# Ledger of designs, part 21: VHH binders against B box and SPRY domain-containing protein (Bspry)

Target 1, 197 residues: B box and SPRY domain-containing protein (Bspry), of Mus musculus (Mouse) (q80yw5r259to455)
Amino acid sequence: SPLLTQLWAASVLGSLSGVEEVLIDERTVSPLLHLSEDRRTLTFIAKKSKVCSDEPERFDHWPNALAATAFQTGLHAWIVNVKHSCAYKVGVASDQLPRKGSGNDCRLGHNAFSWVFSRYDQEFCFSHNGYHEPLPLLRCPAQLGMLLDLQAGELVFYEPASGTVLHIHRASFPQVLFPVFAVADQLISIVRGPLAT
Key: E = the ipSAE of ESMFold2; O = the ipSAE of OpenDDE; V2 = 0.75 times the mean of E and O plus 0.25 times the DockQ between their complexes.

## First folded at step 13 (VHH; framework vhh_7mjh_2)

Design a6 (from z4 with L104G S106Y; at its last look DockQ between E and O 0.87; V2 from the best seeds 0.78)
Fold by ESMFold2, look of step 13:
Structure a6 (fold): chain B 197 residues (1-197), chain A 123 residues (1-123)
Amino acid sequence: as target 1 above (197 residues)
Amino acid sequence: EVQLVESGGGLVQPGGSLRLSCAASGFTFSRYAMSWVRQAPGKGLEWIGRIYSGGNTYYNPSLESLVTISRDNSKNTLYLQMNSLRAEDTATYYCARDREGWYGDYTEYFDYWGQGTTVTVSS
């Protein structure tokens, strides 16, 4: 239920020491993106990198990247600093998400393999499988939190500063999910998790 | 009804400058990213660049030194300033409402287009 999910989100914020440590998998990073040395910041560089890579896991067309860790069971939370970008997508993707080509199969939210909170300029949507649900947000979040409960089949997007739930998606998720990201304006950064060392 | 109307095209000499305008109506212009696209005679579509509602711009790298995109949200108008024009810049120039074009020549992601304005660079 909506009430139960909101109480669950509030409880998770109080019971977890921040968020899990999520790091981006360099092997997956699009040539349109620069990845910081600490593997947390993706910067849109607006010009394809000339570094040629044989990496089969690298997105070659869309400005996407995946996290290095996958989630298979349980409850997971992570936060992305989105303060500086007006064009991004964040969420989860199946390990079966294709990496190559200009088609919708690699375009986050336009296929059955990806579930994303999307911002494009002043428009916000939740997108999955080509269905785009407008989210009428009153203000742009500076940080975007994600809570994934694989047992309950829930993906929650929330604003960490206020604890406000922005969207809840319920689904039967595939067994292996990765945090997924796309950037087409400036940068986004994964907030460092509580496991510091 | 969403409408985009380009103007300001015409004949210019090599090395010249031209400013194109795109008048927008039928939607809240100030909330939407906008793009310019061109098509030279006998060629495919070429994305020129994008401007977000807040003014951030991104350009096709091959054209970045030639063009500047700006907008006036109070007048619902998009602009393309072109300088140091060459014969190969002869094309029909379109403005388009940018739905989620991201980057490059993915023009299928623009949901509304103007009718175009023709720029001819010749002596």
Scores: ipSAE 0.621, ipTM 0.816, lowest interface PAE 1.4, mean pLDDT 86
Fold by OpenDDE, look of step 13:
Structure a6 (fold): chain B 197 residues (1-197), chain A 123 residues (1-123)
Amino acid sequence: as target 1 above (197 residues)
Amino acid sequence: EVQLVESGGGLVQPGGSLRLSCAASGFTFSRYAMSWVRQAPGKGLEWIGRIYSGGNTYYNPSLESLVTISRDNSKNTLYLQMNSLRAEDTATYYCARDREGWYGDYTEYFDYWGQGTTVTVSS
């Protein structure tokens, strides 16, 4: 039941201590992206940046970026403001995700190392390992919440404003996962989480 | 059946302007991003630009000053305005429906193509 799913999500979210602070690793940011000084906003730039340093960790083709902090155990939750973008991918990726190249191995959702919610214009899907599951959303979410339960092996995408679960993916996740991002229209911003006490 | 039909091509003098049209049918045009791509004789495909359903546009940096992409969802039509045309702009111009386009002229970003319309820039 969709209602039961929503109630479940609400209960789980209610039990969370809060949304985590997620920051982008500037070393990973594609030359197609601009990262804000606070390391939370990724802006798509139609021209590759000439000032981009050449680190091994940096994506060089796809407009990708990884979070600075990896998840290894437990329950994690973060929110991305996506209201300004009609082309983005958000989710998680393992540390095995290649960084260099134009192939599918570096393309989020087209390899075994990434699990992403994808928007392209009016189409939504969940993508993993080249499989794309359409998500028939009634409306475009302004914010996208991710809930990762590494113990349970569950990744949940939900709309924070309504608590509506958009998709649940179950898998045996690797030991190390990073929040991952891609944007090819305007910008997306990670919602600030509470400071860890 | 999805159909894309380009029109408006022809002979134009250097420095001239031309507007191409692409008539779309067989799908909900207003829901899809659309791109223009061209191919000059003996050369590969070159991505010109993209317009999302909401109107956001992105261009090939090399062509940005010369082209404007627009759309009329009520008419299911995509447009390409080209100004200050040069001999090097001689090509067949295609409209294509985007399925996933991030950057570049990768054919896999497009799922449907028109037959193309030819533009010849010559004195």
Scores: ipSAE 0.872, ipTM 0.938, lowest interface PAE 0.5, mean pLDDT 92
ESMFold2 (binder alone), look of step 13: mean pLDDT 87; pTM 0.881

## First folded at step 14 (VHH; framework vhh_7mjh_2)

Design b1 (from a4 with T107P; at its last look DockQ between E and O 0.82; V2 from the best seeds 0.79)
Fold by ESMFold2, look of step 14:
Structure b1 (fold): chain B 197 residues (1-197), chain A 123 residues (1-123)
Amino acid sequence: as target 1 above (197 residues)
Amino acid sequence: EVQLVESGGGLVQPGGSLRLSCAASGFTFSRYAMSWVRQAPGKGLEWIGRIYSGGNTYYNPSLESLVTISRDNSKNTLYLQMNSLRAEDTATYYCARDREGWLYDSPEYFDYWGQGTTVTVSS
């Protein structure tokens, strides 16, 4: 609905001063990914590193990673630079998300533990629990903003440059949530919050 | 309506080279990722590589040194260049439209396949 879109655009703009610093948890990073020194950039390397497989928290098959910060209450926002990648997923995941295996249990959006905005080449969707909602975007976003309102039970995806709301998902989130990422083309980078030095 | 037609297979000697072609029709080829897959006699499917609509390529690590994938969006054609061919590269080679393959072990997300072209490497 146009009215709902306008209300969420206003809410996103009012929350821009609250964009948090989100950093990748190195212990979770798939062996198919390289993590930058500042823990913000994930690069797809397409060949598994053997040293990465020792951690119990590490994804061992899908090119996934989690952020270190857990969200349990309140309003949270973060932004990802996606300009250089045509294959990525970004969103939130429960701490119950399995780490090991080649099945859908660890494939973001294909299980009950992950909620993601997904791009594959020129196609976009929102995915959760094996349900894939096509998102007919007119242009590929350079940055993707996320707003998680745990009190209202809402996860919002927006384009920071225009303030446009791309998708809203409403759910009761009964468990601890982490920002979650996957990349299978080039790289994605978490944008520094205004309070980060 | 979607059609993928491979060509360029045949007999080749060990150490030789071949270029396979895949002619696409019935869809907007320039907007889709494409993959090559092969199946040796009596073996399972083996993913070779992927090319996105913008030209970025990714390969099965075990085959990366032997193959190059390219596309010509103006001719709706996908290519597979193979070099230094060995007897174990004898297989049927397929092109496929790749809707959400992501990695080399998810071919269930290729929604259209060609009929295949057979390459035989023998002296």
Scores: ipSAE 0.756, ipTM 0.880, lowest interface PAE 0.8, mean pLDDT 87
Fold by OpenDDE, look of step 14:
Structure b1 (fold): chain B 197 residues (1-197), chain A 123 residues (1-123)
Amino acid sequence: as target 1 above (197 residues)
Amino acid sequence: EVQLVESGGGLVQPGGSLRLSCAASGFTFSRYAMSWVRQAPGKGLEWIGRIYSGGNTYYNPSLESLVTISRDNSKNTLYLQMNSLRAEDTATYYCARDREGWLYDSPEYFDYWGQGTTVTVSS
């Protein structure tokens, strides 16, 4: 797999130079979440904020948020620090993902428009279209790396510290994908990538 | 078989305090998040709060000042401390095991329930 080769290459080089800068789109952030000023940290509030602007792009029920920049072609890599949260979802979603509503159509991993690595307390799974594949992890990852190859149709979840691949999903992805996030305990943070030159 | 058994309910005067217990069996208690839920007569279910296996706790904002949830994994027991009880706190109180769920206000996010223990607050 080209993705696996790149992962090994990155591991050998010990460089995060291939990690992209991913920022959260503040317009999409659920009222259940607080977004940091640097647009990298999502904190679960557990109560809907009263100070929330009404944008059509904003999730209004589920504690979701999308990245500001879509992926359309090529290879993409980003890392999320999840060490502080025991309830989160990270992965990708298409631009067809609905934003409004309490149904499964907006619930990450429970619709055809999202592909996510999920933690809930001590349970881990990969979720897509209502199918949940258990992941028997030996330990809780402090960070999660995502590798997306749109050409090859591969999404890889790995642990950056060890280079261990946690899950590989192969699919015909839509043309437009966004990094997607959800958190229902404490906070998660996108690891800072180098500035695109 | 998963079992949850609540205890500690009873009659209490307004302003009083009460501690409820939930004894868990039939599963690895220390690996699961647990919640307390109550139902007043003629009312719907109301979520009280949740505690994760690691101890992180979240409460219904309307009840946060009145309740404390804790757990003892060595005893497979969940606790609910209630203070300054009012007549409107009269209800059957349930402990529930959390499953995959990201919101606290839906019964579908709980996979097992106890039989409940009744708390009556009256002069």
Scores: ipSAE 0.875, ipTM 0.939, lowest interface PAE 0.5, mean pLDDT 92
ESMFold2 (binder alone), look of step 14: mean pLDDT 84; pTM 0.849
ESMFold2, look of step 15: ipSAE 0.696; ipTM 0.855
ESMFold2 (binder alone), look of step 15: mean pLDDT 84; pTM 0.851
OpenDDE, look of step 15: ipSAE 0.868; ipTM 0.936

Design b2 (from a4 with Y104F; at its last look DockQ between E and O 0.81; V2 from the best seeds 0.80)
Fold by ESMFold2, look of step 14:
Structure b2 (fold): chain B 197 residues (1-197), chain A 123 residues (1-123)
Amino acid sequence: as target 1 above (197 residues)
Amino acid sequence: EVQLVESGGGLVQPGGSLRLSCAASGFTFSRYAMSWVRQAPGKGLEWIGRIYSGGNTYYNPSLESLVTISRDNSKNTLYLQMNSLRAEDTATYYCARDREGWLFDSTEYFDYWGQGTTVTVSS
């Protein structure tokens, strides 16, 4: 029920020791994106930049980026401000996610290496391995929270302001997961956790 | 039934301007992203640009100086303004409902297409 899912989210978030510092790994950032100096804001620039360094880790086609810190065990939480974008994907990806090429192996949600909550205009879905589960949200969230429980094998998407759980995905996750991001409209920003300021 | 109907094509002289319209029906137009695509004779599809339901636009970089996309959600109509037309802009122009185009090379995720309107740039 909506009430029970909200109570569950509040209980889980209340047991967390804080939201982790998640920062973008500048070496992974697509040439279609600009990364802010504080490494929290990705802005879609719609044209590939020639000033980006040629890194093996850099996505070269899709407007993707990875966080610098990987998760291997335990509980992890982070929040993304999404109020300015109508085209984004956020979630987790394996360290095996390919970086180069226009194929589905690098397109978030279209491969076995990525698990994402996505928005495209007014439509929302959860995507993994080319399977897209529509999420009939009543309102566009301003912030999107992610909770990863690697012991339980759960990835939870929630709205921090209301505590509403938007989606839960249970899977056998690979050993190493990174927060992953894509933007194709305006910008998204990683939010510091409630214990920071 | 979803229906998209382009209009406004025709013969135009080099350097001229033309405004194409796309009338939408059978769906809630104001909730969907829309794209323009063109196909020159004997060539493949070329994505022109996208407009989200809220009005944000993104263009194929090779075309962005020539085109402007707009929409009127109250009239269920999508527009393509083209200026400074050249012979190479001769093509059939399509509007399409854009469900996950994401980038300019992803037209396979457009689920409904108009029949097209032909623009010929010739002197």
Scores: ipSAE 0.736, ipTM 0.869, lowest interface PAE 0.8, mean pLDDT 87
Fold by OpenDDE, look of step 14:
Structure b2 (fold): chain B 197 residues (1-197), chain A 123 residues (1-123)
Amino acid sequence: as target 1 above (197 residues)
Amino acid sequence: EVQLVESGGGLVQPGGSLRLSCAASGFTFSRYAMSWVRQAPGKGLEWIGRIYSGGNTYYNPSLESLVTISRDNSKNTLYLQMNSLRAEDTATYYCARDREGWLFDSTEYFDYWGQGTTVTVSS
């Protein structure tokens, strides 16, 4: 797999130079979430905020948020620090993902428009289109790395510290994908990538 | 077989306090998030709060000042401390095991329930 080769290359080189800068689109952030000023940290607030503006892009029920920049071609890599949360989802979603509503069509991993690694307390799974594949992890990852190869149609979840691949999903992905996030306990943070020169 | 058994309910005067217990068996209690839910006569289910296996706790904002949820994993027991009880707190109280507790407004997030314990607040 090209993705696996690149992962090994990155681990050997000890370089994070391939990690992209991903920022959250504040317009998409659920009223159940607080976004940090640097647009990297999502904090679950349990009670809906009354100060959220009403944009059509904003999730209004589920504690979801999308990245500001879409992936359309090529190989992409980003890392999320999840050590503080025991309830989160991270992965990718298409631009067809609905934003409004309490149904499964807006619930990450429960529709055809999202592919996510999910933790709830001590349970881990990969979720897509309502199918939940259990992941028998030996320990809770402090960070999760994502590798997306749109050409090859591969999404890889791995633990950056060890280089251990946690899950590989192969699919014909749509042309436009966004990093997607959800959190229902404490907070998650996108690891800072190098600035694109 | 998974079992949840609530206890500690009864008659209490307004302004009084009560501590409910939920004894869990048939599963590894320490690995699951747990919730308290109540149902007043003639009303729907109301979520009270949740505690994750690690101890992180979340409450219904309307009840946050009145309740405290805790757990003792060594005893496989969930607790609900209630203070300053009012007549409107009269209800059957249930403990439930959380399965996919991403939100608080659906019973589908709980996979097992107790039979409940009744609390009556009256002068």
Scores: ipSAE 0.864, ipTM 0.933, lowest interface PAE 0.6, mean pLDDT 92
ESMFold2 (binder alone), look of step 14: mean pLDDT 84; pTM 0.851

Design b3 (from a4 with S106E T107P; at its last look DockQ between E and O 0.78; V2 from the best seeds 0.79)
Fold by OpenDDE, look of step 14:
Structure b3 (fold): chain B 197 residues (1-197), chain A 123 residues (1-123)
Amino acid sequence: as target 1 above (197 residues)
Amino acid sequence: EVQLVESGGGLVQPGGSLRLSCAASGFTFSRYAMSWVRQAPGKGLEWIGRIYSGGNTYYNPSLESLVTISRDNSKNTLYLQMNSLRAEDTATYYCARDREGWLYDEPEYFDYWGQGTTVTVSS
């Protein structure tokens, strides 16, 4: 796989130079989540915030959030620190993902519009379109890396510290994808990419 | 076979306290999040709170000040401490195993339930 080759190259070079800066779109953040000022940390608050503005882009039921910038072409890489949470979903979603409602249409991994790595307590799986593939991990990852190749149609989940590939999904992805996040325990944080010079 | 058995229910006076227990068997208890749920007569199910395997706990905001959930993994037991009980706390209390509790108040996110223990708060 071209992605695997690139991952090995990146790991050998030890450079985070290929990691992109991903920020959360505050307009999409569920009322169940708090977003940090730097737009990188999502904290589960277990209570719906009364302060949330009612934008059409905002998730209103599930504890979801989208990145501010979409991917449309090329190779993309980002990392999420998940060491503090035992309940989260990370991956990608299309712009077709509905925002409003309590149904599976808005639930990450339970619809055709999202592809996510999921942790719930001690269980790990890859989820898409209501199909859940168990991932028998030996350890809980402290960080999760994502590699997305839109031309090749590959999404790779890996552990950055070890370079271990956790899961590879191949699909014909839609033209527009966003990094997507959910958290229902404590917090998750996007690792900073290199400063765009 | 997965089994959950609640105990500790009974009659208690208003203002009283009660501790419920849930004995789990048939699965690795220490790997699963667990919840307490109750149902008052003629009412729907109400989620009380959840505890993850590592001990992180979340509560229904309406009950947070009145309840404490804990667990002893060495005994495969879940606990619910209730204080300052009121007549409206009269209900059957259930322990449940969580399967994907992304939202706390949806019964379909629990895969196994006990038979329940009844708590009656009356003077």
Scores: ipSAE 0.859, ipTM 0.929, lowest interface PAE 0.6, mean pLDDT 92
Fold by ESMFold2, look of step 14:
Structure b3 (fold): chain B 197 residues (1-197), chain A 123 residues (1-123)
Amino acid sequence: as target 1 above (197 residues)
Amino acid sequence: EVQLVESGGGLVQPGGSLRLSCAASGFTFSRYAMSWVRQAPGKGLEWIGRIYSGGNTYYNPSLESLVTISRDNSKNTLYLQMNSLRAEDTATYYCARDREGWLYDEPEYFDYWGQGTTVTVSS
């Protein structure tokens, strides 16, 4: 299954449905995070901004952010550079994910609205609905690739450099999903898509 | 058996400095994040800060100018340096093994705690 999964991932990424241009939605960014000018880098600043805009869409407690583009059908892929952080979550969330409050409803992986690959120091897991599956990785990935197949109901986490599949989650996903992010150590960055002419 | 033993507490004058130690045993210390927490008399728990296995630190914003957390993985020891101590810093100070505390969710995400060491700032 690892070889077949690697060939499947390479085939999908090599097709004209390749890696998506994913950008962070500034309106959603937690006051504990700084968003870079190009909307790709989230940096954890550990202290809430006192001048942060009070947007309805903004997470106000957990250091979360959403991407601007929603996925409703089809096959989608994006890559996050995680080499500088030992505390992050990356995955997908439904549009029903609450934005306000300190409860588990907004804590990624601790509710029915979010599905995330999580790193905390040297521990890795996949989390959804309060269930945390340990992932005994041999080494810390520098980049994390996500592949979402909404027809097949699959969310794949892989390492782009090697093509190695790290985890596959199968589910009946809700109709609208956003890439979702959290960081509590240093920074993570969305990798740019192919250069346009 | 996981054990965490704090030391270095005692009586200190206002404006003084103090360094607390936490000796860890029974687990691979170098693989775990660690936190310091304090409890002033009659008050709830107050998270001080966190240090990841690689040395990155994050602090409670109300305390960040007063404290420094460090670790020596070769000696299985966690440290808390406190400066410019005030009467309000009188508390019992605990070290804890930190398994998934992101912000201020200390109690349910810290799986092992020391017995604490008491710091009294004489006023």
Scores: ipSAE 0.715, ipTM 0.856, lowest interface PAE 0.9, mean pLDDT 87
ESMFold2 (binder alone), look of step 14: mean pLDDT 83; pTM 0.840

Design b4 (from a4 with T57K; at its last look DockQ between E and O 0.73; V2 from the best seeds 0.78)
Fold by OpenDDE, look of step 14:
Structure b4 (fold): chain B 197 residues (1-197), chain A 123 residues (1-123)
Amino acid sequence: as target 1 above (197 residues)
Amino acid sequence: EVQLVESGGGLVQPGGSLRLSCAASGFTFSRYAMSWVRQAPGKGLEWIGRIYSGGNKYYNPSLESLVTISRDNSKNTLYLQMNSLRAEDTATYYCARDREGWLYDSTEYFDYWGQGTTVTVSS
């Protein structure tokens, strides 16, 4: 796999220079989430916030959020720190993902518009279109890396610290994808990428 | 076979306290999140709170000041401490195993339930 080769190359070089800067789109953030000022940290709140504006882009039921920038072509890489959360989903979603509603259409991994790595307590799985593939992990990852190759049609989840590939999904992805996030315990945080010059 | 058995319910006076227990068997208790739920007569189910295997806790905001959830993994037991009980707290209380409890307003997120224990708050 071209992605695997590149992952090994990146790990050998020990460089995060290929990691992209991903920021959360504040307009999409669920009222169940708090977004940090630097737009990188999502914190779960048990009670819905009353201060959220009602934008069409905002998730209104599930604790979801989208990145501000879409991927359309090429190879993309980003990392999420998940060490503080025992309930989260990370991956990608198409621009067709509905924002409003309590149904599976808006629930990450339960529709055709999202591809996510999921943790709930001690259970790990890859979820897409209502199919949940168990991932028998030996330990809980502190960080999750994502590699997306839109030309090859590959999405790779790996543990950055060890370089261990956790899951590979191959599909014909739509033309427009966003990094997507959900959290229902504590917080998750996007690792800072290189500064744009 | 997965089993959850609640106990500790009964009659209590207003202002009183009560501690409920849930004995779990048939699965590795220490690996699962657990929740308490109650149902008052003639009303729907109300989520009380959740505790993850690692000990993180979340409560219904309306009940947070009145309840404390805890667990003893060595005894495979879940607990619910209730204080300052009111007549409105009269209900059947259930423990449930969490499967994918991302939200708290649906029973579909729990895969197993106990038979329940009844709490009556009356003078």
Scores: ipSAE 0.859, ipTM 0.930, lowest interface PAE 0.6, mean pLDDT 92
Fold by ESMFold2, look of step 14:
Structure b4 (fold): chain B 197 residues (1-197), chain A 123 residues (1-123)
Amino acid sequence: as target 1 above (197 residues)
Amino acid sequence: EVQLVESGGGLVQPGGSLRLSCAASGFTFSRYAMSWVRQAPGKGLEWIGRIYSGGNKYYNPSLESLVTISRDNSKNTLYLQMNSLRAEDTATYYCARDREGWLYDSTEYFDYWGQGTTVTVSS
């Protein structure tokens, strides 16, 4: 039931001790992006940076980045501030996501290795494997929360301020998933978790 | 019915300027990203630039110094200002409704195109 799932997500999020700390893996960051010193903000710069190293892990065409944090089991939550961008994708990707090339295998949501909530101008969708499910949102979220339940095989996108569930995707996920990001307008920022070690 | 109609093309001397217009109808223009694309005779499509509904703009780096994109949402019109034109800028210029173009070489997701306006740069 969509209603029951929405009530479940709101209850679980209200009882969690906090969202997890997620940091961008600098080695993965596209040369079209600038990564902030605290590894939380990706800014689209439209021209490839000459100073970026040619790491095997680095996306070289699409403006993508992965988090350093990998999820294999359990329940995980993180939040991205998206208020400044009208062109972004956020979600999860498997470790098999290719890094090089201009093809769909590296374009988030256009392949079997990535599952993303996407905004392009005033249009929103959930995308996986080249299938784009329109999400008729009435308002643009300022923050976007992700909740990943690997035991249940659920990926939930929600608005933290209201607790509103925006989309739920159920799937048999691969063994290892990373938070994944793309931005092609201004910037997005990972919100700090409540607790830090 | 979505319609996009380009105008303002023609013959221009090298070093000259042109302003192209794209009149939009049949959709809520102010809510969509728009792109300009050109095709030189016998060549492939070349993306020129994008303007989001909010006004943020991004250009093909090879053309950035030569072009300016603007829009007037009250007139449902997209503009392309071109300056210091060269013979290599001879092409048919198209406006397109941009649905997830994302980068400068990804025109596959433009869902509506104008018929184009031809610009010829010749002395």
Scores: ipSAE 0.741, ipTM 0.868, lowest interface PAE 0.8, mean pLDDT 87
ESMFold2 (binder alone), look of step 14: mean pLDDT 84; pTM 0.842

